# Miniprotein binders against a7ua95r516to809, part 38

Target 1, 294 residues: a7ua95r516to809
Amino acid sequence: ASLSLLSISDLVPDLQFIFFWMSNAIEILYFIQQKSPAYMQTIELMDDKAGSKESLLSATISANEEAMTILEEVIMYTFQQCVYYITKTLYVVLPGLLDCNPFGTEPSSEQCRRAAGVCVCAVCVMPEAVRRVVSVFQTTSDLLQQYQVHSEIQSQMFAYLFFFTNVSLFNQLIDKGPARGWFQRSRVLQIQASVKILLDWAKGAGHNHLAQKFFAKFCSTVTILASPPQQLSQMSWKALCAEHPSLKPVQLHRILTQYQLMAELGPLPIWQPSSEDEAYIYRTVDLLESFENH
Below, E stands for the ipSAE of ESMFold2; O stands for the ipSAE of OpenDDE; V2 stands for 0.75 times the mean of E and O plus 0.25 times the DockQ between their complexes.

## First folded at step 4 (miniprotein)

Design Pe
Fold by OpenDDE base, second read of step 4:
Structure Pe (fold): chain B 294 residues (1-294), chain A 85 residues (1-85)
Amino acid sequence: as target 1 above (294 residues)
Amino acid sequence: DTYYVVIWIKGPEEAIRKLAEEAIRIAEEMGAKVEEVVIEEKDGEFTVYIIITGLTKEQAEELARRIEELAKKYGLEVRVLIREI
């Protein structure tokens, strides 16, 4: 099947299976961790019949350690599989976010699963491109809740998904933005609106801190590009670095250069990198974000 | 006064221009600065965006509310973004 046809809904059955095993493994691991001390204590209180106690204790410790190790591997594997499938669906829908028209009630086949009939929930009133992205996150949230996955694992899942989303959107914007016209004022405002809707959803879903943290680079980029020329032209390189600490010097320099071109501004001495940063602006390897730095 | 508002309006030319003018008027009455007004046409559909700066948080929220109410009255699609500078 072409990647373009892959929806999160198509993956739900497979994800359900993986989440089931992940949840069960977590529960069993937790059970062993909670019961092991009491079990060990019980063995320790047994009458020492001819060294049988020590052998039983050793065997029990070894068996518990082995079981916990296997369960941790299962949890890790299932987590990775979930992330793999979910990020594939994100990869398909994220480009649409940059081209999103924030206007429009385009009829979506992906309706809110929580409502029968016409739903007017925040998700259902979203632009289609935003809704598709949110649907991936919402489906993930619903599955995590359905299987009562531990809160830490839920947080790790969303952290990675937001990280992946930020990297994907940032890299696309930096790499393709000039050619796609995404640096045009009107388009930047559209992107900003679309991202705001996504962030508002994340806030409503209880993931505000994670969203703010992991979307920082993309949000900073969009904020700079959305800034009025009169205002941005008054900001020094140092001030921009301080306000947007998530951006590397090479990234900020690229953004400002592209902004200058789009706004038809002449060279701005105030945006000249500091002598300290001058060497860093040429590190093109650092321009795009890596998916490995999570 | 560290907030700015971006108003994005889509619809028929006459209606969007009218709402844009009202938005500008409201902003000016608040003592805010209109930084940018852009009208774009694509395939017979008009879009206007307005950037307004020099607002308090409360002013920005009030401006947004008034614009959304007007947009609803005119049957226009509107997005209002409030951002801290």
Scores: ipSAE 0.024, ipTM 0.521, lowest interface PAE 5.0, mean pLDDT 85
Fold by ESMFold2-Fast, scan of step 4:
Structure Pe (fold): chain B 294 residues (1-294), chain A 85 residues (1-85)
Amino acid sequence: as target 1 above (294 residues)
Amino acid sequence: DTYYVVIWIKGPEEAIRKLAEEAIRIAEEMGAKVEEVVIEEKDGEFTVYIIITGLTKEQAEELARRIEELAKKYGLEVRVLIREI
């Protein structure tokens, strides 16, 4: 009995509460780290002849270590809960980037100018499917800023969110793409434009390095599928492997096979794997990416 | 910077083919690449999708303006989507 979420807005109250807990735990941990030396010094200034001094010092050290361990666990737990809720929302909205009509009757079309039945969407207007994904990232960024979460924790959060997004989009495109028509050139060009909006958002938010790192596999896939037949047919298997090192042999082979079918390229060229890689193109266990981070 | 342009046309088969041919001609005159042209029939209605690349932002806006003029001339429903790639 899980709730189906329609928007990140549905999660904001829960996320605010969890970020509040996380921020407070971080602040308390910082306080203990800053104040512990001064408190220990205070104990050491007690009468040297009193046997209670050694006992109190030992007890204080143990209590501080225990408190810090508990706070670190609370921070980890709240971080994992934020990730859980945010990624669950992303999972619902991400398929929209892949299974999107070139022309939808999207709410974002309200920003388009219209005349005599013609609607022209401004270049800066985001498609609704892209707006939903960007809204999740922007709301996360806003909450991290609102609760003054340290930049290192922010980077860890977006590293995971980009990792999740990459895995989800890649797996959906590879697994469902052929049956859904997502390998068709019109759809791939739309996906490429959508990815550019996501990457531009990440750059503006100060996360360009993380986006480049964690979106590499999906970006490589889209780049190959968006390549003109004239250009791609001139490349060898070795050249494609060199251009797209993030793709495993089985993944690259699956992508090229689907491209050949959708582009109606006929029998030549067929991008045959090198003899060294041939054994690995049948490793179906390596086709889809794992959601485990490390 | 290059832009992705999708032109969507709905109407009677003969009228949409003529508008699509003129739209393609205008795009090619501007130096654009016509990536794909798809004609679909559903429930007796025809739609055409024209996918265009190779234009700058200014050129894409100009193309959209010219397509608007053609749509008014033929009295057809046309949508133009412009996105950066």
Scores: ipSAE 0.213, ipTM 0.623, lowest interface PAE 4.6, mean pLDDT 78

Design Pf
Fold by ESMFold2-Fast, scan of step 4:
Structure Pf (fold): chain B 294 residues (1-294), chain A 85 residues (1-85)
Amino acid sequence: as target 1 above (294 residues)
Amino acid sequence: DTYWVVIWIKGPEEAIRKLAEEAIRIAEEMGAKVEEVVIEEKDGEFTVYIIITGLTKEQAEELARRIEELAKKYGLEVRVLIEEI
């Protein structure tokens, strides 16, 4: 029962209140921004020479600036609180995505193979672990729609959520992958299928551009790891760096090392870092991504 | 076009290996290039991943049907999925 606090469903009532506060603060801020200039102009046209006009104008300017500052702080705080609770829930469910098998589920009545020929695995076999992650994103989308939160703020929220998901999945794969067996060829293909389900959801929700931008690092990692050995062995270090600019040299080196261990490759590695990149490969502090923007 | 042909199988390992070999042969007969074959075993259940290039969507569907027919001849419980990469 205590672990229910980690479920997105259990947070919905609290999130509803926070979204309600945020939406109202945005509306009030917008109202002040739209109406304040007209009111100030009205004061400016007053012919009170006892000094009350200047006093009223000064007081009104100060009050409006203070009110706008407070509203901006409320919006920022409520936004940060929503992101905090949603990402805390995401962090708990994301490891399951790296450890599930979308191909091992029973065929459903929605079996795409029978209908269209080319089956999008995501549509036919959504594992429970992937469904939990999608549920967090869908619930967030539903709350933003319910409280009519401005589209720019919706985009900003999903940018944060996708950034967080990307960093969390990348760090877990790199840090825990070897011990968990996640770099096994079959596991990588399963991870790629699961990630495709998330990206398909994002596209359907109208967030394809954000997903492409903020999942770049993890997607590059999975793309490299899922490459057939014969094709990957023909790519130089320089070509891989150019194709996957989101990856740091130390990250690319770690990924290729794990690939080489799991795949039956030739005796000589074809992936030789440049002299400049070689120095960065030994900077272990750059291996894992930060959850902070800088 | 590049496709994953994913075969989920429950049965004895020898029969599964033979089915996988026959599936590769059928794919090649249809003009496909088999890029990679990955086999995973978990609790007596096998998942065979066959990555192929050179087939159209309709040819990939035909490959899936032929694999399912082969599985019936071997008496295996099988599911075949096709995913465009």
Scores: ipSAE 0.127, ipTM 0.617, lowest interface PAE 5.8, mean pLDDT 78

Design Pg (at its last look DockQ between E and O 0.30; V2 from the best seeds 0.00; counts 0 for: pae E 2.1 > 1.5)
Fold by ESMFold2-Fast, scan of step 4:
Structure Pg (fold): chain B 294 residues (1-294), chain A 85 residues (1-85)
Amino acid sequence: as target 1 above (294 residues)
Amino acid sequence: DTYEVIIWIKGPEEAIRKLAEEAIRIAEEMGAKVEEVVIEEKDGEFTVYIIITGLTKEQAEELARRIEELAKKYGLEVRVLIREI
């Protein structure tokens, strides 16, 4: 897959230039915001010869507003370019996360001292497919730190990257899952383990709150699919809706239908939608998620 | 707080069956609940996932230690994942 994939490492030089200009624009904007009031006060105290003080104040305000607008546009443009390149790379590596087995990956001596044969580990070892995804996030974090990008912008970037990852994984699982066998019990447990590795990385990186917020839909889906049949069959439709508010009725219905089929629970539906939701389970236009953040 | 233990076993069908039966027995003796046993067959090789809940962190670690001893006895590849619920 080395022939078909652009690694995040290949994009680092280009990303460095974009992050450099974004960081510079942010610094200049911050400087203007912090120093403008002091400069305005200085003008106010000036000796107003020939009535120029009001004109100078008006001109300075106008110039500052124009400069701030230009800097905000530069920041937005460079932010969008970073997101474009990072998500393009991320999108290519994300399907691998759904198709790997963390349980079957041999542990390193760091994580398990009994690397040969028998190993007991508190966490599953990171498969190469998961490592590729984590590498994109880690490289992004490293670049944000290298160029000293403010924490607010860092949070916005990871919010978007997690949103994008959530939508990509959810859509892949729902759309291609049946054909790929991803709804099989063993495959779901493997996906759950891979997701845990990714979420553990996010927590370690200080983004636990963002990860919990923006991965809600995909995490709900995996949680339902990984639930034991005895436990899930005891939950009503209303209880599942309450537990998984991020899922639309059509999405929840599709997930439960696939679960019932793969767990071989019989042909009769166990999870009957409420009368209020029944009309909405047929809204196929709402099945897949949009990449546009509303 | 309660912990979830997932035991992953790979090997020949007969050896896996014996290890899985003994692992389930140990878990139940410790007061744990065996939620599910998932069996996967690929190319004549068997993989079993045993999902166990209702254990404290110390009990989960003790279960993992005992499963490690069983794996050595049966000559099987075993992985144990412990996570807080």
Scores: ipSAE 0.405, ipTM 0.778, lowest interface PAE 2.7, mean pLDDT 81
Fold by OpenDDE base, look of step 5:
Structure Pg (fold): chain B 294 residues (1-294), chain A 85 residues (1-85)
Amino acid sequence: as target 1 above (294 residues)
Amino acid sequence: DTYEVIIWIKGPEEAIRKLAEEAIRIAEEMGAKVEEVVIEEKDGEFTVYIIITGLTKEQAEELARRIEELAKKYGLEVRVLIREI
């Protein structure tokens, strides 16, 4: 099947199976870790009438270590599989946040269909492209809650998904943005509104800190591009670096150069990189974000 | 006057041009600045993007209300974003 046809709903049965095993493995691991000391103490209190106490203790320790190792492997494997499937779905829907139409199709979300009447919920007001992205995250959240996955694992999963989303959106905007017209101020403002909806969802889901941390680079890029020319042209390179510390010098330089071209401002001396940054603006290898840095 | 209003209008060319002209007129009457007007055509449907700047909060809200009312009157789809700069 073409990746373009894969929805998060199509993956739910497979994801449910993986989440079930992941949750169970975590619970068993936690049980062993909590009960192992009590079992060892019980063995230590047994009468050593046959010299079998040391052998039983050694065997119990070895069995617990082996079981914990296997469970850790299962948890790691199932976590990786979940991330793999969810990120594939995100890869398909994320471009819609950049090429969003503000005139989205009628709200057809199943969650809002249960309300008799005109639903005015935030999801119903969302453009379709934004709803698709939010649906991936919401489905992930619902599955994690349904299977009572440990909160630390939930946080790690959302951290990675937000990281992946930020890298994907940032790289697409920097690479394709000028050619696609996504640097046009009206388009940027639409992108900013769409990202705000996603951030508001993350806040409502209890992941505000993670979202703010991992979306910082994309948000900084969008903030700069959304700035009026009259305002941005008054900001020095040093001021922009200080306000947007998540951007590397080469990234900021690219954004400003493309902004200048789009806004027909001509060369702005105030945006000239500092002597310290001048060597770094030519490091094109650092322009796009890597998926390997997480 | 640190507010801007971004307007997206979709529909037939004649109708969207008329609404855009009225929106610009209202903005000018408020002493606001029209920063951007872009018309795009796709598959015989027209979309207009308008950015109006130099508004107070109250002016931005009033402008948005008037545009939404006019769009409804003309049977046009409209989206309005109010943003503080």
Scores: ipSAE 0.470, ipTM 0.811, lowest interface PAE 1.2, mean pLDDT 88
Fold by ESMFold2, look of step 5:
Structure Pg (fold): chain B 294 residues (1-294), chain A 85 residues (1-85)
Amino acid sequence: as target 1 above (294 residues)
Amino acid sequence: DTYEVIIWIKGPEEAIRKLAEEAIRIAEEMGAKVEEVVIEEKDGEFTVYIIITGLTKEQAEELARRIEELAKKYGLEVRVLIREI
């Protein structure tokens, strides 16, 4: 089917089905793991008068290994399907973060506030583009909790989603930013504000450490771009690399080049790459991130 | 630990100039630093961003309150973003 106007709410029935299978497979896997030692000890205590004790023990071990293998495959497949569906929705909504103005007042937000007399929903205090992204994350979190998916799997799911978000936003900004005017000072400040709203959601949802780890490249990019010229012009290449280790030399070089153009700065001697990094600042194959390097 | 305030102002040039000048005076009396002023004009309407650093949390919140009062005085649309840096 087409992704023409796909929203996360359209995917909920499919996601419910997938989470149901995943959660049940996890429960069965843990049941086998917990009960298998006790059953094996029961077999070992059996009277071996007919010589069948060793055969039963071997068959039980083999059946448990086969079941665990199948369950692990089901868990892996269902996890991958969840990621596939959710990231397709994220891909549609994420570009709006780069085009919205969280400082401005949108007509729909004004009408919601005036019609109600008091805004009763949290989505009316954030830009619609940001609300759509938060809605994907929040719906995912609600479904994971509803189906009681193991907390380690929930964390892995959000690690995937934050990684995807990071790659998608970074690649769009670097690749399309010059043509779209996204490096203009006002646009960078607007993007910074949108990122803050998203990071505040992640913190409030208990995912702050995952966001810090897996969203680092895009956040570093925005931090550099939003830095006032007086501050950034005093930071050397080496200091910037140390402060932003998630950025490759070619990426940092591109970001600083765009910064110079939009802040109307000439070349700065302190931004010259180190001799070791000079070999890498023109490696265009390393400029954009792969969605498959998770 | 240290806070940044971004003041976004939209409206006619003369009113923006007056609010921006007073905002800078307030920031300086708090001992804060004005790092950048970003100005855009579109169709005769002006938008200004003022980036201020060197504030405690309490100072940033007080600055925001005083700027919102000035916005009402000058009849300007204003938004204030506070973040920890």
Scores: ipSAE 0.495, ipTM 0.851, lowest interface PAE 2.1, mean pLDDT 83
OpenDDE base, second read of step 4: ipSAE 0.460; ipTM 0.806
ESMFold2 (binder alone), look of step 5: mean pLDDT 83; pTM 0.784

Design Ph
Fold by ESMFold2-Fast, scan of step 4:
Structure Ph (fold): chain B 294 residues (1-294), chain A 85 residues (1-85)
Amino acid sequence: as target 1 above (294 residues)
Amino acid sequence: DTYEVLIWIKGPEEAIRKLAEEAIRIAEEMGAKVEEVVIEEKDGEFTVYIIITGLTKEQAEELARRIEELAKKYGLEVRVLIREI
């Protein structure tokens, strides 16, 4: 058993409670939104001889506004609590993804297949560090499905979890990478393989669109770093910007600088920033990504 | 339909060098380009990464099959990743 599996498992009873109440609040909110117009119309059609029609209308409006406000706050609070505890767990396990070797991991029975009666194991297997990350996402998916949480909320939760993962991995790689040796050619190839395993899980889980959208920056970074020197050295700054629009000028400049060092390349004129970008390549305030979701 | 093949090999230096040379030879005979060879050595353990391009999906799968068979013969750890470019 891995420590990360034990950690998320310890949270499951509490998360089940939170998901249960979140799902219920969403369903009640939806019911009110769907039924309120019809009920208001019914009140409006009343022949109010006793002077009660306006009182009933006013009371209904007040009751609906109060109920919707409370339900929206419950949904927001429970959503934020789930995200908080899930991302707290992710924060602990994500750095391991940048430091593991998927090529040296023993294949599991799940990664083996039979071909013409012979058992053939999968070439690239999921290392423990990647399995810990996937387990957090899988447990989240299982809980959302168990409590039948509305599909739009499921999408919002995975959008935020992928956003958090992207920012965390990108910042760790850019900020800690040089000191950790993560820009070494062999390490970048290992990181690329680990990232592919994670993205393959997301695709299999039905989250391919969200993964493509929210992992764009980290995926662009890994794609550039994993490019062979002969291929990358033929791409201009403008071509790299066009291929990787999620990267800011300072981020692309930092990535290319690290690549030059690790691939033992000298300065390349083709990687000189465009005149429009030249003023921005040294804006250190833009180097790391914010966890603020805007 | 161009695919990238990344070959990872781990084991004793002499056996690894022979397998890597054979893998490069097979790839070149198939008309592929060997883009990069990354070597990591630590405490007598030899790890080699070979990046190959210019193959179709079927050719990449055939290369992987041949490399796995050769690795089994030499008793070495080998991993092959295939990716569409």
Scores: ipSAE 0.232, ipTM 0.687, lowest interface PAE 4.3, mean pLDDT 80

Design Pi
Fold by ESMFold2-Fast, scan of step 4:
Structure Pi (fold): chain B 294 residues (1-294), chain A 85 residues (1-85)
Amino acid sequence: as target 1 above (294 residues)
Amino acid sequence: DTYEVFIWIKGPEEAIRKLAEEAIRIAEEMGAKVEEVVIEEKDGEFTVYIIITGLTKEQAEELARRIEELAKKYGLEVRVLIREI
């Protein structure tokens, strides 16, 4: 597996091998779970006064437990390996999404318009940076379908990939955004359009519920930053916390501070943290999200 | 209620600078506030982003029309997004 030119295409042969083994292990585990109870019942119904039935039953239970443990370990290992390689590729391509322009060329009659005239919806074409991210998700979907991986495992895979993408984008925006100009409203509107392309892909792939759940933090951040000053300045700290429950107090405080700087707003008493949250706005260890399970 | 106008223009540096200056002048004549003006360069291509607030719907539509007409005169690509704030 050469890393001289990192792309999802370079990982496909390795991923195919891992998905093949994962799918096989899942099928074997399912077979054992399906057939074991019937076989055990058959043993129990045997007439054996000598005690050989108890020996066979004990041996079967032991063998089944050992086999299931090994298969669960294989499934977990192969799942973790797939996640590792896929997320490593995602991490390289995700920053481009924060720095690309997804808005298309001049609107045509077939594009979204609110009324006759110049009021139009922004037409989004898929920029190369967004296409690279979508290609990782699409290739993953294709491999899961090719090896007929159970839908529940597919859902777990995309749950983790969306979780990882959300954390990665949020951390990059919060940590590197000020230096990169990513908090400028014109840039935030472009980020919002790019994220919409990813969310639309997820909806089309049947993963809308997972996308809504796992992108909540980054979507909340972008929604706040894209808000016009007239609207946002009328919302209290309590109202913002209620509308954006995925954001921790320190995270919301940092976002509002950056917004004040970019919009050149003076002090806003309405954005003062509640007395209950005051201590938590200084918890810098909670500012960035962890990739580890909570 | 007031409206926001988000404009982006692509083209040669000199042409986009002239268009941006005229867009700002028109907006200021309408009593609007120019919130942001950003110029980006990528691969020798320039894009200017302008955010204007403090306009009625009719004023926002008129501003967008004038900017599109001016962009056509200069041979530039332009996109305009109008939203109620």
Scores: ipSAE 0.080, ipTM 0.574, lowest interface PAE 6.0, mean pLDDT 80

Design Pj
Fold by ESMFold2-Fast, scan of step 4:
Structure Pj (fold): chain B 294 residues (1-294), chain A 85 residues (1-85)
Amino acid sequence: as target 1 above (294 residues)
Amino acid sequence: DTYEVVIYIKGPEEAIRKLAEEAIRIAEEMGAKVEEVVIEEKDGEFTVYIIITGLTKEQAEELARRIEELAKKYGLEVRVLIREI
C-alpha cells in the first residue's frame, strides 16, 4: 500500500489540504494588501489623545508587516510542498513516456474509426504510460481550480512542472537513451508521438505558451532525432544552432554524435562538423541540465 | 493546410513488403512526399512506419481508405494516423 502513495490519486487528499491552506493564505494576504491603506487612513483621521494615535499607527504598521511576512512564508512553503509531491510523482511516471508505443495502442476515441483490422485516427491514442503523466497534470489543474488559486500562481506552478518535466525527460533521453534503445528510429517516432499527446493536452488546458517555452530543449532534441538522416547531413552547424537555440552547442553535438552511432544507418556519415565548428562546440562541457541551476 | 500521414504496419515480411510498396506508390501518385520508411524486425515479425507529407485533408483521408482496402487484401493489422502540420 506504501507504493500507492506514489500515485497521483493517492496524493489527492494531502494535496487538497495543502491547496486549501495556500488558497486561504493568498486570500488573506490579498485582503490585507487591499484593505490596509483604508484602515490606516481611518486611524489617521482619529482624534489624537496625547500621542496615542502615533503609537496605534506604528503598532498597526508593524502588525500588518508581520502578518504579510508570515502569509508570504506560508504561501511559499505550501507552493514548494505541492511542487515537491507533484514532481516526485512525475519523476516515477516520466520514464514510461519514453518507453511506450502510441501506434500500437487500441483506439477508444470518437476521433478514430476501426474497420477490418485498420484503425484511422485524427490524433495518436494515449497509451497508459502517457495517461499517467497527463493524469498528474490534469489532477493538478483540477485542484487549482477547485480551491480557486489565483491564475498567476497557477501559471507559475505549471511553469515549474513543465520545466521539471523537460529537464527530467532530456536528462533521461541523453543519459539512458542509447542503452535503452530510445535512439532507434522506431523508438524516436514513438517518443515524438507521445510528446505530441502531452503537448496537445497542455494546449487544451490553456498552457500552450508555457509548454512551448519550457519544453523547448526536449522538443528540439526529439525533433533532431526524428529528422531524416539526409536532412541533417545537408545542414550547416550554424543552421542547426539557429534552428535549435534552446540547446547548448555541446548538447547539440552530443545528440548528433549519439544519433550517428545509435541509428540504423549506412556507412556514410549523416553529419560532419568543420574544424571551426568543432572548436565552437568544445568551448563548453555541459551535457545535462541541472535541477539546481535556475 | 498540409497533413502528415503515418502508416503503421505489423506482420510477416512478404505481406508487409507488398502493402508498403503499394502504399508508397499510391502516396507518390497523389503527389505526396515519402519522408521516411522505418523498418524494425523482432522474432520474425516486421514493423514498418511510413511517414508521408504534402497531402491535403481529403487526399490523406483517401489514402487511408485505400490502405483499408490493402489491409483487407493482405490480412494485416494497419494503423493510419493523420495530423495537420
Scores: ipSAE 0.406, ipTM 0.784, lowest interface PAE 2.7, mean pLDDT 79

